# Ledger of designs, part 1: VH-VL binders against 26S proteasome non-ATPase regulatory subunit 3 homolog A (RPN3A)

Scores and structures below are computed, not measured.

Target 1, 182 residues: 26S proteasome non-ATPase regulatory subunit 3 homolog A (RPN3A), of Arabidopsis thaliana (Mouse-ear cress) (q9lnu4r240to421)
Amino acid sequence: CRYLFYLGKIRTIQLEYTDAKESLLQAARKAPIAALGFRIQCNKWAILVRLLLGEIPERSIFTQKGMEKALRPYFELTNAVRIGDLELFRTVQEKFLDTFAQDRTHNLIVRLRHNVIRTGLRNISISYSRISLPDVAKKLRLNSENPVADAESIVAKAIRDGAIDATIDHKNGCMVSKETGD
Below, numbering starts at 1 at the first letter of every chain, in headers, positions and changes, except where a header shows other numbers; antibody chains are not in Kabat numbers.
ipSAE, averaged over its two directions, is called F for ESMFold2-Fast, E for ESMFold2 and O for OpenDDE. V2 adds 0.75 times the mean of E and O to 0.25 times the DockQ between the complexes of E and O.
[cut] marks letters that were taken out.
The coordinates of atoms that the task and the answers printed are left out; those that the model quotes come from them. Centres of patches stay.

## First folded at step 4 (VH-VL; from b3 with heavy chain S31D E102S S104D D105Y, light chain T94F)

Design m2
Fold by OpenDDE, look of step 6:
Structure m2 (fold): chain C 182 residues (1-182), chain A 120 residues (1-120), chain B 106 residues (1-106)
Amino acid sequence: as target 1 above (182 residues)
Amino acid sequence: EVQLVESGGGLVQPGGSLRLSCAASGFTFSDYWMNWVRQAPGKGLEWVSTISGSGDSTYYADSVKGRFTISRDNSKNTLYLQMNSLRAEDTAVYYCAKGDYSWDYAFDIWGQGTMVTVSS
Amino acid sequence: DIQMTQSPSSLSASVGDRVTITCRASQSISDYLNWYQQKPGKAPKLLIYAASSLQSGVPSRFSGSGSGTDFTLTISSLQPEDFATYYCQQSYDFPTFGQGTRLEIK
């Protein structure tokens, strides 16, 4: 099972998330029950890889016997990704900085920022048929020196990548969404 | 004992304002996300607003955005809901509800509720 | 918003009966589903979280199941104190509740 875990980590670093997910989940499943620490590590990595893949782990993953406290940082991280709150995401990163450093997962978490933004922007796109870029920046809770410019760049990239179905009205500085809400 | 006690409800005219309070005890208040949930007479439950433990993050239902403001004073173990521009449809029992350490809307502790009536 | 639809809206049953209430989400919410019990004039009480986890202090006759879009609350043997209104609630996104199921004594 250790081999699978290391394989999963290597695959994760290599951006082979689908394969990484398989390896990490298998490692977690095959790990001895008594090896709680190892199982926790497998789950931590698996959670992150799933998030990087755009998946939201089940709530029950975080409440496994003996793992609730250890997985709390990753649960909060998952929540931030799930709801697409960039500020919350930053707060969680800061709050559990030492934990993520110790777990050597910090670099992976940094990669999740894109997923957070994607989710947030998708939610905005669904909620508003038309919205100003400044408002997009505010809703995404961008904290850069040029939040509007960044918002425009983010929106443009999302459109280009097919992450959202929208257009940018450059004349009026707005995002115009074509997506239908729930 | 963990307890939440709402206050501040009453009768108000449309367009008026009201401020609700929720006093918390029995737990480390600042660690938990807090919520307001309301229930119109004879109707179901509706989420209104959420605030993070630190108070840095606030969230609102679309029906109250721009009109309601959630806040907290952790030194007083108190949650607030400032309600402005009240409408008839805001008439409801307002519950404060304890959340988790993060965005996990499983409300495990509820107050008894305070009734808000908006009527001319 | 994610819409939650409960079935049935009302149900009559007798003490000792097995009762089942269903909840359907308009989209997949994984297991981010909670069940509440509310009695007249009282605040809701959390029964089940994460679709199937029993809240502390809740009798074992209550159970929850389901994942994705379809969920079920089951009371294995109805007790007199169980007559109440039950609500499902998703916590995958901003909270939304089902319309409720009123469980009445037959």
Scores: ipSAE 0.537, ipTM 0.843, lowest interface PAE 1.2, mean pLDDT 93
Fold by ESMFold2, look of step 5:
Structure m2 (fold): chain C 182 residues (1-182), chain A 120 residues (1-120), chain B 106 residues (1-106)
Amino acid sequence: as target 1 above (182 residues)
Amino acid sequence: EVQLVESGGGLVQPGGSLRLSCAASGFTFSDYWMNWVRQAPGKGLEWVSTISGSGDSTYYADSVKGRFTISRDNSKNTLYLQMNSLRAEDTAVYYCAKGDYSWDYAFDIWGQGTMVTVSS
Amino acid sequence: DIQMTQSPSSLSASVGDRVTITCRASQSISDYLNWYQQKPGKAPKLLIYAASSLQSGVPSRFSGSGSGTDFTLTISSLQPEDFATYYCQQSYDFPTFGQGTRLEIK
């Protein structure tokens, strides 16, 4: 099962997240119950890979016997990804900086930013039939030098990827959603 | 013992305002996200609003966005709901609630509720 | 929003009966499903979280099952104090509640 864990980590580095997930979950299942520390490592990496795939781990994963405290930072991270709140995501990263550094998961967590933004934008698209790009930037809490330009780029990418069913009204600087919402 | 106690409900005319309070005790208030949930007479439960432990993040149901403001004073262990532009459909018992976890929508502790009636 | 639909809307049963209440989500919510009991004039009380985990202090006659879209609350042997309205609630996203199931003791 140590081989499966390292294979999962290699596949994660290679951006092969589906294969990485299978290896990490198998490693967790095959690990002896007494190997709590190793099982915790497997779960931490599996949680992150599942989040990168756009999946939300089950609530019960975070309450496994003897793992609740160790997995708490990853539950809070999962919650930020699930609701699509970029400021919450940044706050969780800062709150648990030392833990993520010790776990060597910092680089994976940085990759999750795109997933957080995608979820946040999906929620906006469902809620508004038409919304200005400045208001999109405000609701996503973008804090870059030019948040409106970032919002336009993010919306355009989400449309190209099929993550939202919308168009950009470039003349008026608005996102126009076809998903029929408020 | 962990307790949540709401206050500030009452009778208000449409278009009026009320401020609800929820006094918390028996736990480290600033560690927990806090929520308001309401229940119209004879009806089911409806989530209204959530605020993060620090107060920096706030979330609202669509039915109350722009009219209600959630806030907290961590030095007084108190949660607030400012309710403006009240409508008849806002008539409900208002509960404050928290989860057993820092951020969690499994509400294990509830107050007793405070009644808000919006009527001419 | 994720719609939660409970069935039945009301139910009459006798002490000692096995009672089942179902809850259906409009989309998959994994195991992010909670059950509450509410007695008249009182605040809701959490019974089950994560679909099947029993809250501390809740009698073992209560159990939950399900994942995805279909969930069940079971009371294995109904007691007189179990007269109440029961609500399911998803916590996958910002919370939404089922419309409630009123359990009446015959």
Scores: ipSAE 0.472, ipTM 0.801, lowest interface PAE 2.5, mean pLDDT 88

## First folded at step 7 (VH-VL; from m2 with heavy chain S102P)

Design r1
Fold by OpenDDE, look of step 7:
Structure r1 (fold): chain C 182 residues (1-182), chain A 120 residues (1-120), chain B 106 residues (1-106)
Amino acid sequence: as target 1 above (182 residues)
Amino acid sequence: EVQLVESGGGLVQPGGSLRLSCAASGFTFSDYWMNWVRQAPGKGLEWVSTISGSGDSTYYADSVKGRFTISRDNSKNTLYLQMNSLRAEDTAVYYCAKGDYPWDYAFDIWGQGTMVTVSS
Amino acid sequence: DIQMTQSPSSLSASVGDRVTITCRASQSISDYLNWYQQKPGKAPKLLIYAASSLQSGVPSRFSGSGSGTDFTLTISSLQPEDFATYYCQQSYDFPTFGQGTRLEIK
């Protein structure tokens, strides 16, 4: 099972997230119950890879016996991704900086920022047919000197990348979504 | 024993203001996200606001955004809800609810609630 | 916002009956679903979290199941103290509650 974990880590670093996910989950499942520390590491990496894939891990993943405290930092990261809150994401990174360093997951978390933005924008696009760029910035909680300009750039990139189905009304400074939902 | 006790409810005219308090005991207050949930007479439950353990992150329902302010004093183990520009539809029992159980919006501890009535 | 719809809005049952209440989310919420019990004049009480995990101190006759959009609360054998209003609540996003199910004695 340790081989699968290392393979999963290598695949993760190589941006092969789908294969990485499988390796890490298998490692977690095959690990002896007594190997709690190892199982925790498998879950930490699996959680991040799933988030990088755009998946939200089940709540039960974070409440496994003996893992609640150890997985708390990663649950808080998951929350930031679900909400699409960049400020919360930043604060979580800072709060658990030492943990992420020790787990050697800091580089993955840096990659995850992009997914936080994507999830946040998707949630906004689903909730609003039209929304001003200032409100987009507020909802993402962009912490910058030019939040509106940054929001516009972020939205434009997301549209270009196909992350959201929307257009920018530059005249009115609004994001116009083609999706509508609850 | 883990306990939440709300106070500050009462009768207020439309457009008025009211400040609710929630005293917490029996747990490490600053470790948990805290919430306000309200219930209009004979109606269901409605989430109002959430604040992180440190107080750095606050969230509001659209129905109260811009009018209500959630805050906390961890040194006093107290949660607050400042309610301004009150409306008739804000009439409800307001509950203080402990979140983040386990580390989520599962409200495992509730106060007894405090009644807020907005009427002319 | 994620909309939560409970069914039924009310039901009558007898002591000893098996009771089932359903909750549907407007979008997938994985297992981020909680169930509460509320009696008149009292605050809600958490029964189930993470769709199927029983809260400490809650009788084993209560159980929860489901994932994604469809969830179920089951009381295997109704007791007199179980007559109350029940609410589902999603915690996938900012909290939203179902409209409630009033369980009355037949």
Scores: ipSAE 0.647, ipTM 0.869, lowest interface PAE 0.8, mean pLDDT 93
Fold by ESMFold2, look of step 8:
Structure r1 (fold): chain C 182 residues (1-182), chain A 120 residues (1-120), chain B 106 residues (1-106)
Amino acid sequence: as target 1 above (182 residues)
Amino acid sequence: EVQLVESGGGLVQPGGSLRLSCAASGFTFSDYWMNWVRQAPGKGLEWVSTISGSGDSTYYADSVKGRFTISRDNSKNTLYLQMNSLRAEDTAVYYCAKGDYPWDYAFDIWGQGTMVTVSS
Amino acid sequence: DIQMTQSPSSLSASVGDRVTITCRASQSISDYLNWYQQKPGKAPKLLIYAASSLQSGVPSRFSGSGSGTDFTLTISSLQPEDFATYYCQQSYDFPTFGQGTRLEIK
């Protein structure tokens, strides 16, 4: 089962997330219950890979006996991804900075930011029938040289990809959501 | 002792406005996300709104978007719900609620509720 | 929105009875399901989270099961204080509640 764990980690680094997930979950299932530290590491990496694949791990994974405290940082990460809240995501990264560094997962966790942005934009679309692009940039916490231009690009791409049902009102600089209906 | 106490309910005419408050005690208020959940008389529970610990992130149910505004004052340990353009369908007991994590919809702490009646 | 449908809407039972309440989600919610008890004039009380995990201070006669779309709350031996309304609630997305099940004295 240690072979499957290291294979899963190698595949994760190589961005082969589907294969990584399968190896890591199998390693977790095959590890003896008494090998708590190893099972915790398998679960941490499996959770991370599932999040990178766009999946939300079961809540009961985080309540497994003897693992609740150790898995809490990854449960809070899972919640930030599920909600799509970038402020929550950033505070979780800061709160558990040392844990993620020890686990060697910190750079992979940074990649989850794109998943959080996508969910956050969907939530804005659902929450507002009309919102200015500067306000979209503020809510997405865009901190680039031109965050309003970035917000417009992100919104336009999400409309094109069908991720949100909205229109850009270029004259007034607003996103207008069609999901609220006619 | 962890407590949430709502206030500000009352009778209001359709189209009117009302502001609800929720006083929090017994925990570090600014660390926790807060929620409003309502219950019409004789009916079930409906989530209304959520606000982050800092107040920067807000979420609303479709039924209240654009009419209700959730806010908080962390210096006073108080959660607010500003309700505008009230309708008869907004008549309900309004509860303040929280989970055990920064954000969690498993609500383990509730206030006693405050009644809002919208009637002409 | 994820719709939650409870069954039955009302139930009469006697002290000592075994009671089962079901909840169905309109789409898979994994195990992100919570159960609440509410007595008249009171706020809801969390009983079960993660479909089957008992909240601290909740009697062991309460149990939950299920995953995906079908969930069950069971009270193994009904006590006088258990006459209340019960709600299921999904927490996979923005929360939605079942319509409630009123458990009354037969």
Scores: ipSAE 0.249, ipTM 0.720, lowest interface PAE 4.5, mean pLDDT 87

## First folded at step 8 (VH-VL; from r1 with heavy chain K65E, light chain D93E)

Design s1
Fold by OpenDDE, look of step 8:
Structure s1 (fold): chain C 182 residues (1-182), chain A 120 residues (1-120), chain B 106 residues (1-106)
Amino acid sequence: as target 1 above (182 residues)
Amino acid sequence: EVQLVESGGGLVQPGGSLRLSCAASGFTFSDYWMNWVRQAPGKGLEWVSTISGSGDSTYYADSVEGRFTISRDNSKNTLYLQMNSLRAEDTAVYYCAKGDYPWDYAFDIWGQGTMVTVSS
Amino acid sequence: DIQMTQSPSSLSASVGDRVTITCRASQSISDYLNWYQQKPGKAPKLLIYAASSLQSGVPSRFSGSGSGTDFTLTISSLQPEDFATYYCQQSYEFPTFGQGTRLEIK
């Protein structure tokens, strides 16, 4: 249903991701099988909205019949989010810039950078009770002139925002995590 | 036919270095992320390292980070693993593995493996 | 790292038997789970990817199920060539393997 798709897009723009997700998924389900292009668009938006919600779409979403090639850019984005790799994320954005422009999803993808950071830090905090800020920078693959300083800033912000349960040991330059799993 | 062939394994002393190679054929090498997975004698499988198709992205297990370097030469269809500061616990059969999809960690093709023994 | 726990560690069965191997992840991995078969002296072979998708060339007696944290590999009717060690592996994050399940002849 085209109405549901447009409703999903509007809700996405309004940052109503939970409702947007439902609209987009329903649109995808109700779409005629013959409407492959439309179904692909519904899935593209649904994938992004789920990522924005902090969810990782199932692998099977990306291998649906007739959609594998079309959804590849979005699978690569998903992978960057899953592993919390900012450099990979950047590379994927650049690699498929035209595709995202045509899909009119570029503005949503820009918002995903925050989720990449969050996911990356959460993965790190779950995996390590203590980790040096340089290693955090390496694992996030921060591409900056001062990756350690940036990592500290990013971690501090994440802690402040409640995205991760951790503290910074400034003396030893480490992130100390209190999370026990996810 | 798609094939991977490892080489470079052998006996090395602790603290020593070794360079493994994996020759790929039968597929567009540069399109796929490549991986190293090792298996200690009588033990399970352990992921070691991954490199993207272009070689711009590399990832390592914590156990080898800072000591191992994964690289590739797409013009030669060859994957490499430079292993420095080798330890006894690095003793294993080392497999190169191709991703089932260019961007995923499902390994559909494996080499025969090459044995690395670290012992004094 | 995500921890993968297989059960059982070893299993004895007869030809024709239905065999079930389970794998549990320490956290949700959605359907990013693969199964491998390894015979002595050989490299692992991919059997199933994305939890339930059968790899090309793999007999239909193999099947996978599950999502989230709990997964199952099933061999509906065990054949002589199926005696081997089986591994689950998550691909949700950086790869980690289960400890393996050795399937032996009873």
Scores: ipSAE 0.718, ipTM 0.890, lowest interface PAE 0.7, mean pLDDT 94
Fold by ESMFold2, look of step 9:
Structure s1 (fold): chain C 182 residues (1-182), chain A 120 residues (1-120), chain B 106 residues (1-106)
Amino acid sequence: as target 1 above (182 residues)
Amino acid sequence: EVQLVESGGGLVQPGGSLRLSCAASGFTFSDYWMNWVRQAPGKGLEWVSTISGSGDSTYYADSVEGRFTISRDNSKNTLYLQMNSLRAEDTAVYYCAKGDYPWDYAFDIWGQGTMVTVSS
Amino acid sequence: DIQMTQSPSSLSASVGDRVTITCRASQSISDYLNWYQQKPGKAPKLLIYAASSLQSGVPSRFSGSGSGTDFTLTISSLQPEDFATYYCQQSYEFPTFGQGTRLEIK
């Protein structure tokens, strides 16, 4: 029903993503098959909330009958979050800017940027046993006014949060990863 | 009709270089991410590299990173793979392939492949 | 890297038989699993994507199932053109392929 959808959106705004997910998924399940437009909106918001929770929606969600075209922008977002590529993420945001504005999902998508950065940093930590902070900033494509300082802050936060297993070598300005892949 | 046609394979000495091309037709080339996948004689399939539709993002398998460079020329509908510092284990048929979505590795269209042999 | 372990490595069967090929991932890949068919001297052909979705133009005797780490490809009634090598491939991250299953006439 529309009540569950509205409740899910309110809880999303309140940063209660676990409760929002439940409400949105239930709204999608209970909606009549004939209410395709409503089901599409439920799926769009559920996808974003799941991404904010760190989940990757199943590939088959994006191929549901009659929804493939409408969900394509959100599938491309899912791919950008899954691989942690900021350039891909920015390209998707720009490509579908009008769609996200009309869906009123643009603020949620801005919040996803932090998840993309986190995924990208983990990929770097797996690929390099040791990498300079300037190179981290370059690989994450941090286009801020002080990208090296931002990279250091991002790496430090990721270490504190347990998102990566690494240390910062402050003398040499490097991230030293314990996660180098076997 | 969607087609991918590889070329540029051949015999090369270890440590040598070779440049592969993949000519694309029947679709809007710049909209699609492109991939190289290889298959050593009598062996299975191995993903090699991916490039975004714009060419701004590139990705490589660990076995080739630092030695191979993927690129594209969207004005000529052509994908390239520059292979440097070739080794015997790079001997394979090289395929270009695409999926329908960015970063979706369900490859629905493949070329027929071009053979690269690395031997002295 | 996500390792894909495919079994059996080879299999003999007769026209009309039901065949099942299995594929196991080293970690959960949700339903991001694809199946390909490859005949000698030819490029691979996509059969199944998203674990169970049939690619356009593929006969309905092919089906896929599974989620997480364990997946199967089933051919319900073999035809002469189905004797080939079959590969599974994860698409959850940078793709990796199983080692292949050669399906032969016996």
Scores: ipSAE 0.366, ipTM 0.752, lowest interface PAE 3.4, mean pLDDT 87

## First folded at step 9 (VH-VL; from s1 with light chain E93Y)

Design t3
Fold by ESMFold2, look of step 10:
Structure t3 (fold): chain C 182 residues (1-182), chain A 120 residues (1-120), chain B 106 residues (1-106)
Amino acid sequence: as target 1 above (182 residues)
Amino acid sequence: EVQLVESGGGLVQPGGSLRLSCAASGFTFSDYWMNWVRQAPGKGLEWVSTISGSGDSTYYADSVEGRFTISRDNSKNTLYLQMNSLRAEDTAVYYCAKGDYPWDYAFDIWGQGTMVTVSS
Amino acid sequence: DIQMTQSPSSLSASVGDRVTITCRASQSISDYLNWYQQKPGKAPKLLIYAASSLQSGVPSRFSGSGSGTDFTLTISSLQPEDFATYYCQQSYYFPTFGQGTRLEIK
């Protein structure tokens, strides 16, 4: 169990998130029921790695018996990623700074910023067939000096990476989505 | 006993303003994100707005964004909804609701609602 | 927004019947689905969260199932107090509710 947990952490450092997820989930599955503290650590790291992979962990993971309170910071983190709100993400990092430092996850959590953006754009793309770039910037809660220019750059990158199925109408300053549902 | 009590509803003309209040008791108010949910007479439920425990984050349904402002006073355990530029389609019972701690949209506690009527 | 579609819109049933109500999401919402009961003039009451988890104090005749886009609320043996309107609601993103299912006596 402990070997699989440490292997999962090593693979995370090496950016091998798919393999890290496998090791961490196996560690959690093999852990004795009585080893609550260890199971909590396995779940915290598995949640983080799943978020880095672009997955959203199930709601029921956060209500497992005896783990709800301990996993709450990671539920709030998952919420920030799921909503795609950069200001909320920053606020969650500050709120639980000491917890994430003690868990040694704080540096990995910083990496989630692109996942917050990606999820936010996907939510917008599914919800709107056409939306102005200023409105995209507002919905992502961009807090830069020129949020509209940043929104255009972010949308262009997401289209290029295949993260959303959309085009940019540069003349009208809009994102035009081709995504109408699952 | 956990309780939410809305007040401030009434009759208002289109274009008018109204402020709703929700008094909270029986829990640590500042720990919980708070929500407004409305229901037009004979119709379904519509989420209106959410505010974080500290008040730093606010969210609005597209139908009310720019016209409604959610706020809270944690020293008074009170949630507010300032409604400006009211329209006929804003006519509804307005509920104050909370989810589980931490923030969650599974609303386990609701108030009994306050009626807002927007009519000439 | 994630659209939630309930079926049927209304249903007539007798005490003791098994009742099934379905809810479909316009995109995958994992298990982030909740069910509410609402009686006339009252606020909604949470029955089921996380698709299948029974809220404390809710009778065990209520159950939920599903994941992804298709969800079901089941009442195994209908009681007189169960005649109400039922709503599904996704909690994956900003909340949206189904249009409701009115459960009436036959």
Scores: ipSAE 0.731, ipTM 0.870, lowest interface PAE 1.0, mean pLDDT 90
Fold by OpenDDE, look of step 9:
Formats: sequence, structure tokens, C-alpha cells
Structure t3 (fold): chain C 182 residues (1-182), chain A 120 residues (1-120), chain B 106 residues (1-106)
Amino acid sequence: as target 1 above (182 residues)
Amino acid sequence: EVQLVESGGGLVQPGGSLRLSCAASGFTFSDYWMNWVRQAPGKGLEWVSTISGSGDSTYYADSVEGRFTISRDNSKNTLYLQMNSLRAEDTAVYYCAKGDYPWDYAFDIWGQGTMVTVSS
Amino acid sequence: DIQMTQSPSSLSASVGDRVTITCRASQSISDYLNWYQQKPGKAPKLLIYAASSLQSGVPSRFSGSGSGTDFTLTISSLQPEDFATYYCQQSYYFPTFGQGTRLEIK
């Protein structure tokens, strides 16, 4: 079990998230019930790796017996990712800075910012067929000197990278999503 | 005992304003996201607004965005909903609802609601 | 918004019956699904959270299942006090509720 955990950590650091996920989840599953602390660490890393892969961990992951308090920081991170709130994400990072340092997950969380943006944009694209760039900036809670310009750049990059299926109406300053739904 | 008690509802004309309050007791108020959920007569439930424990993060349904303002006073264990530019479709019982887990949208505690009627 | 669709909108049953209510999400919401019970003139009451976790104080005859887009609330043996309206609600994104299922006595 310990080998799988450390293998997962190494793979995570090496950006091999798919393989890392497998290792970490196996470590968590095979860990003895009595090894609560170890199981908690496995879950913490697994949660982050899944988020980095663009997955949202199940709500039940965070309410496992004996793990609720320990996983709370990571639940709050997950929430920030789910709703695509950059300001909330920043606040959570600061709030649990010491915890993330102790868990040695701080560097992963820094990487996660990109996923917050992507997830946020995906949520927006699913919820709105057309939305103004200012509103995109507001919904992502971009904290910059020029939030509209930044939103446009962010959206453009996301489209280019294939993260969202959308176009930018430059004339009207809107993001137009090809996603079905509202 | 965990309890939420809404107040401030009443009759108001279209375009008018109303401020709802929700008094919380029995739990650490500042640790939980608080919510407003409304229910039009004979209709289903509709989420209105959410505020973080610290009050730094606020979220609104599109139907009320720009017209309603959620706020809280943690020193008074009180949640507020300032409703401006009220419309007939805002007529509903307004419930104060506590998150089951900090920063979660499962509502484990509800007030009994306060009725808001918007009519000319 | 994530659309939640309940089925049926209403049903009649007798005490002791097994009752099943379904809820479908317009997109995957993992297990971020809650069930509420509401009686006339009263506030909703949380029954199930995270799709299958029973809220404290709720009778064990209530159970929830499902993940992704399809969810089910089951009452194994209906009691007189269970006649009410039930709502599903997703908490994956900003909350949205199903239209409700009115459970009436036959």
C-alpha cells in the first residue's frame, strides 16, 4: 500500500495524472481500515489528481468516516473548482496554507488554478448559450485590472486548447457556446 | 437546538423594496454557507442566493441578480436579503436555509419561511 | 442551469407500500444530489444527501441511490407520516430543484 502511495505521488509530480490516479486510488482501497492517517493522505492526493484530470470527486469521498475534518480543506478546494470561482479558490489556498504545506500538496494546488478556470468556463458554457465577456469575468470572479480583456484571453485560450466548445463574438463581446443545455 | 427564524415578509407593490432577516441559533453561524430559497404559492422550490461563512462570496440566481443582495452579520448570527425592484413573480415564501456541511449546498436546516407578496 | 426532472409528478400509494421516485439531471452531477420532504405549510426537510447518505434522524425506510444523471428515492414501507411532496436537488453546481413529486394516500 505504501509503495502504491509513493508511486502515485511520484507520478503526480511527473504529470502522469492518469497513472497517478490509479496508484493513489489503489493505495487508498488496499490500506487497512485502522490506518486512518495513511488513508487520509491517499485520499488527499487522489482528490487533487482527479481535479487535475478535470474530474470532480464524489461528495461521499469527503464524508468518509473519520476523514471529514481532515478532508475539509480539499472539499473546499473542490467546491471552488466545481463552481469555477477563482477568488474562492485563492481564499481557500490562503486559509489552509499550512495544511497544504504539511501535506506537501501546495505545488499541486498551484497547478489546479488552470483547472478552476477550465471547469468554470465549462460550467458557464453549459449554462449559457450566449454570455457577455464581462459576465464571464464576473462569474469566474476574475480579480484583475482589466477583467474583460483577461476573460477574453482566457476564453480564447480555452477554445484554442479544446477545453470548451465555443466561439467568441468579438463584435458583441460575447462567448457563444455550442453546448446543449441551459 | 439549531434554529432559523425568518422575518420581514409582507405585502409590497411592484418596484418596491423589502428586507428579510434570518436569525440563526444553535450552531456556529460563521462556519456555514447560508442560503435563501423561495417557493411561489403552489409551486416548487427555487434557490435564490448563497453567501459564504465570511460573507466574502455571494452568489445569486439569474432571476434575482442585480436586484437582490444577500448579506450577513456574524456578530448577530443574522442573515439578510435585501430585495429591490420587486416583481410579481417574486411573490413567494422565502426560506432561510443552512448548509449541511460548510460550503455545501445540501440544506439541512430550514426556517419556517416568511411570505413576500408583490402585488399592486 | 442543470435541469432536474422528477418522475412521477404525483402518485397514490397505501400504507406499507414500497414507493420509488426518480430524478434525472440534464448533465452528470456525480453524487451531488439531495432529497427533501415537504409537508403542506411546512419547510422542506432534508432526507438524503450525497445521493445515498441518510440524514441524521431520518427513518431507515428512506434510501437513495444513483450517480451521474439518474437517481432514485425509495421508501421501503410507506408510513402515514410519509405522505408529502418530495424534491430532488442537485448541489453539483448552483442549486436547482426538481419540480416535485406529490405522494398521496390511495
Scores: ipSAE 0.783, ipTM 0.907, lowest interface PAE 0.7, mean pLDDT 94

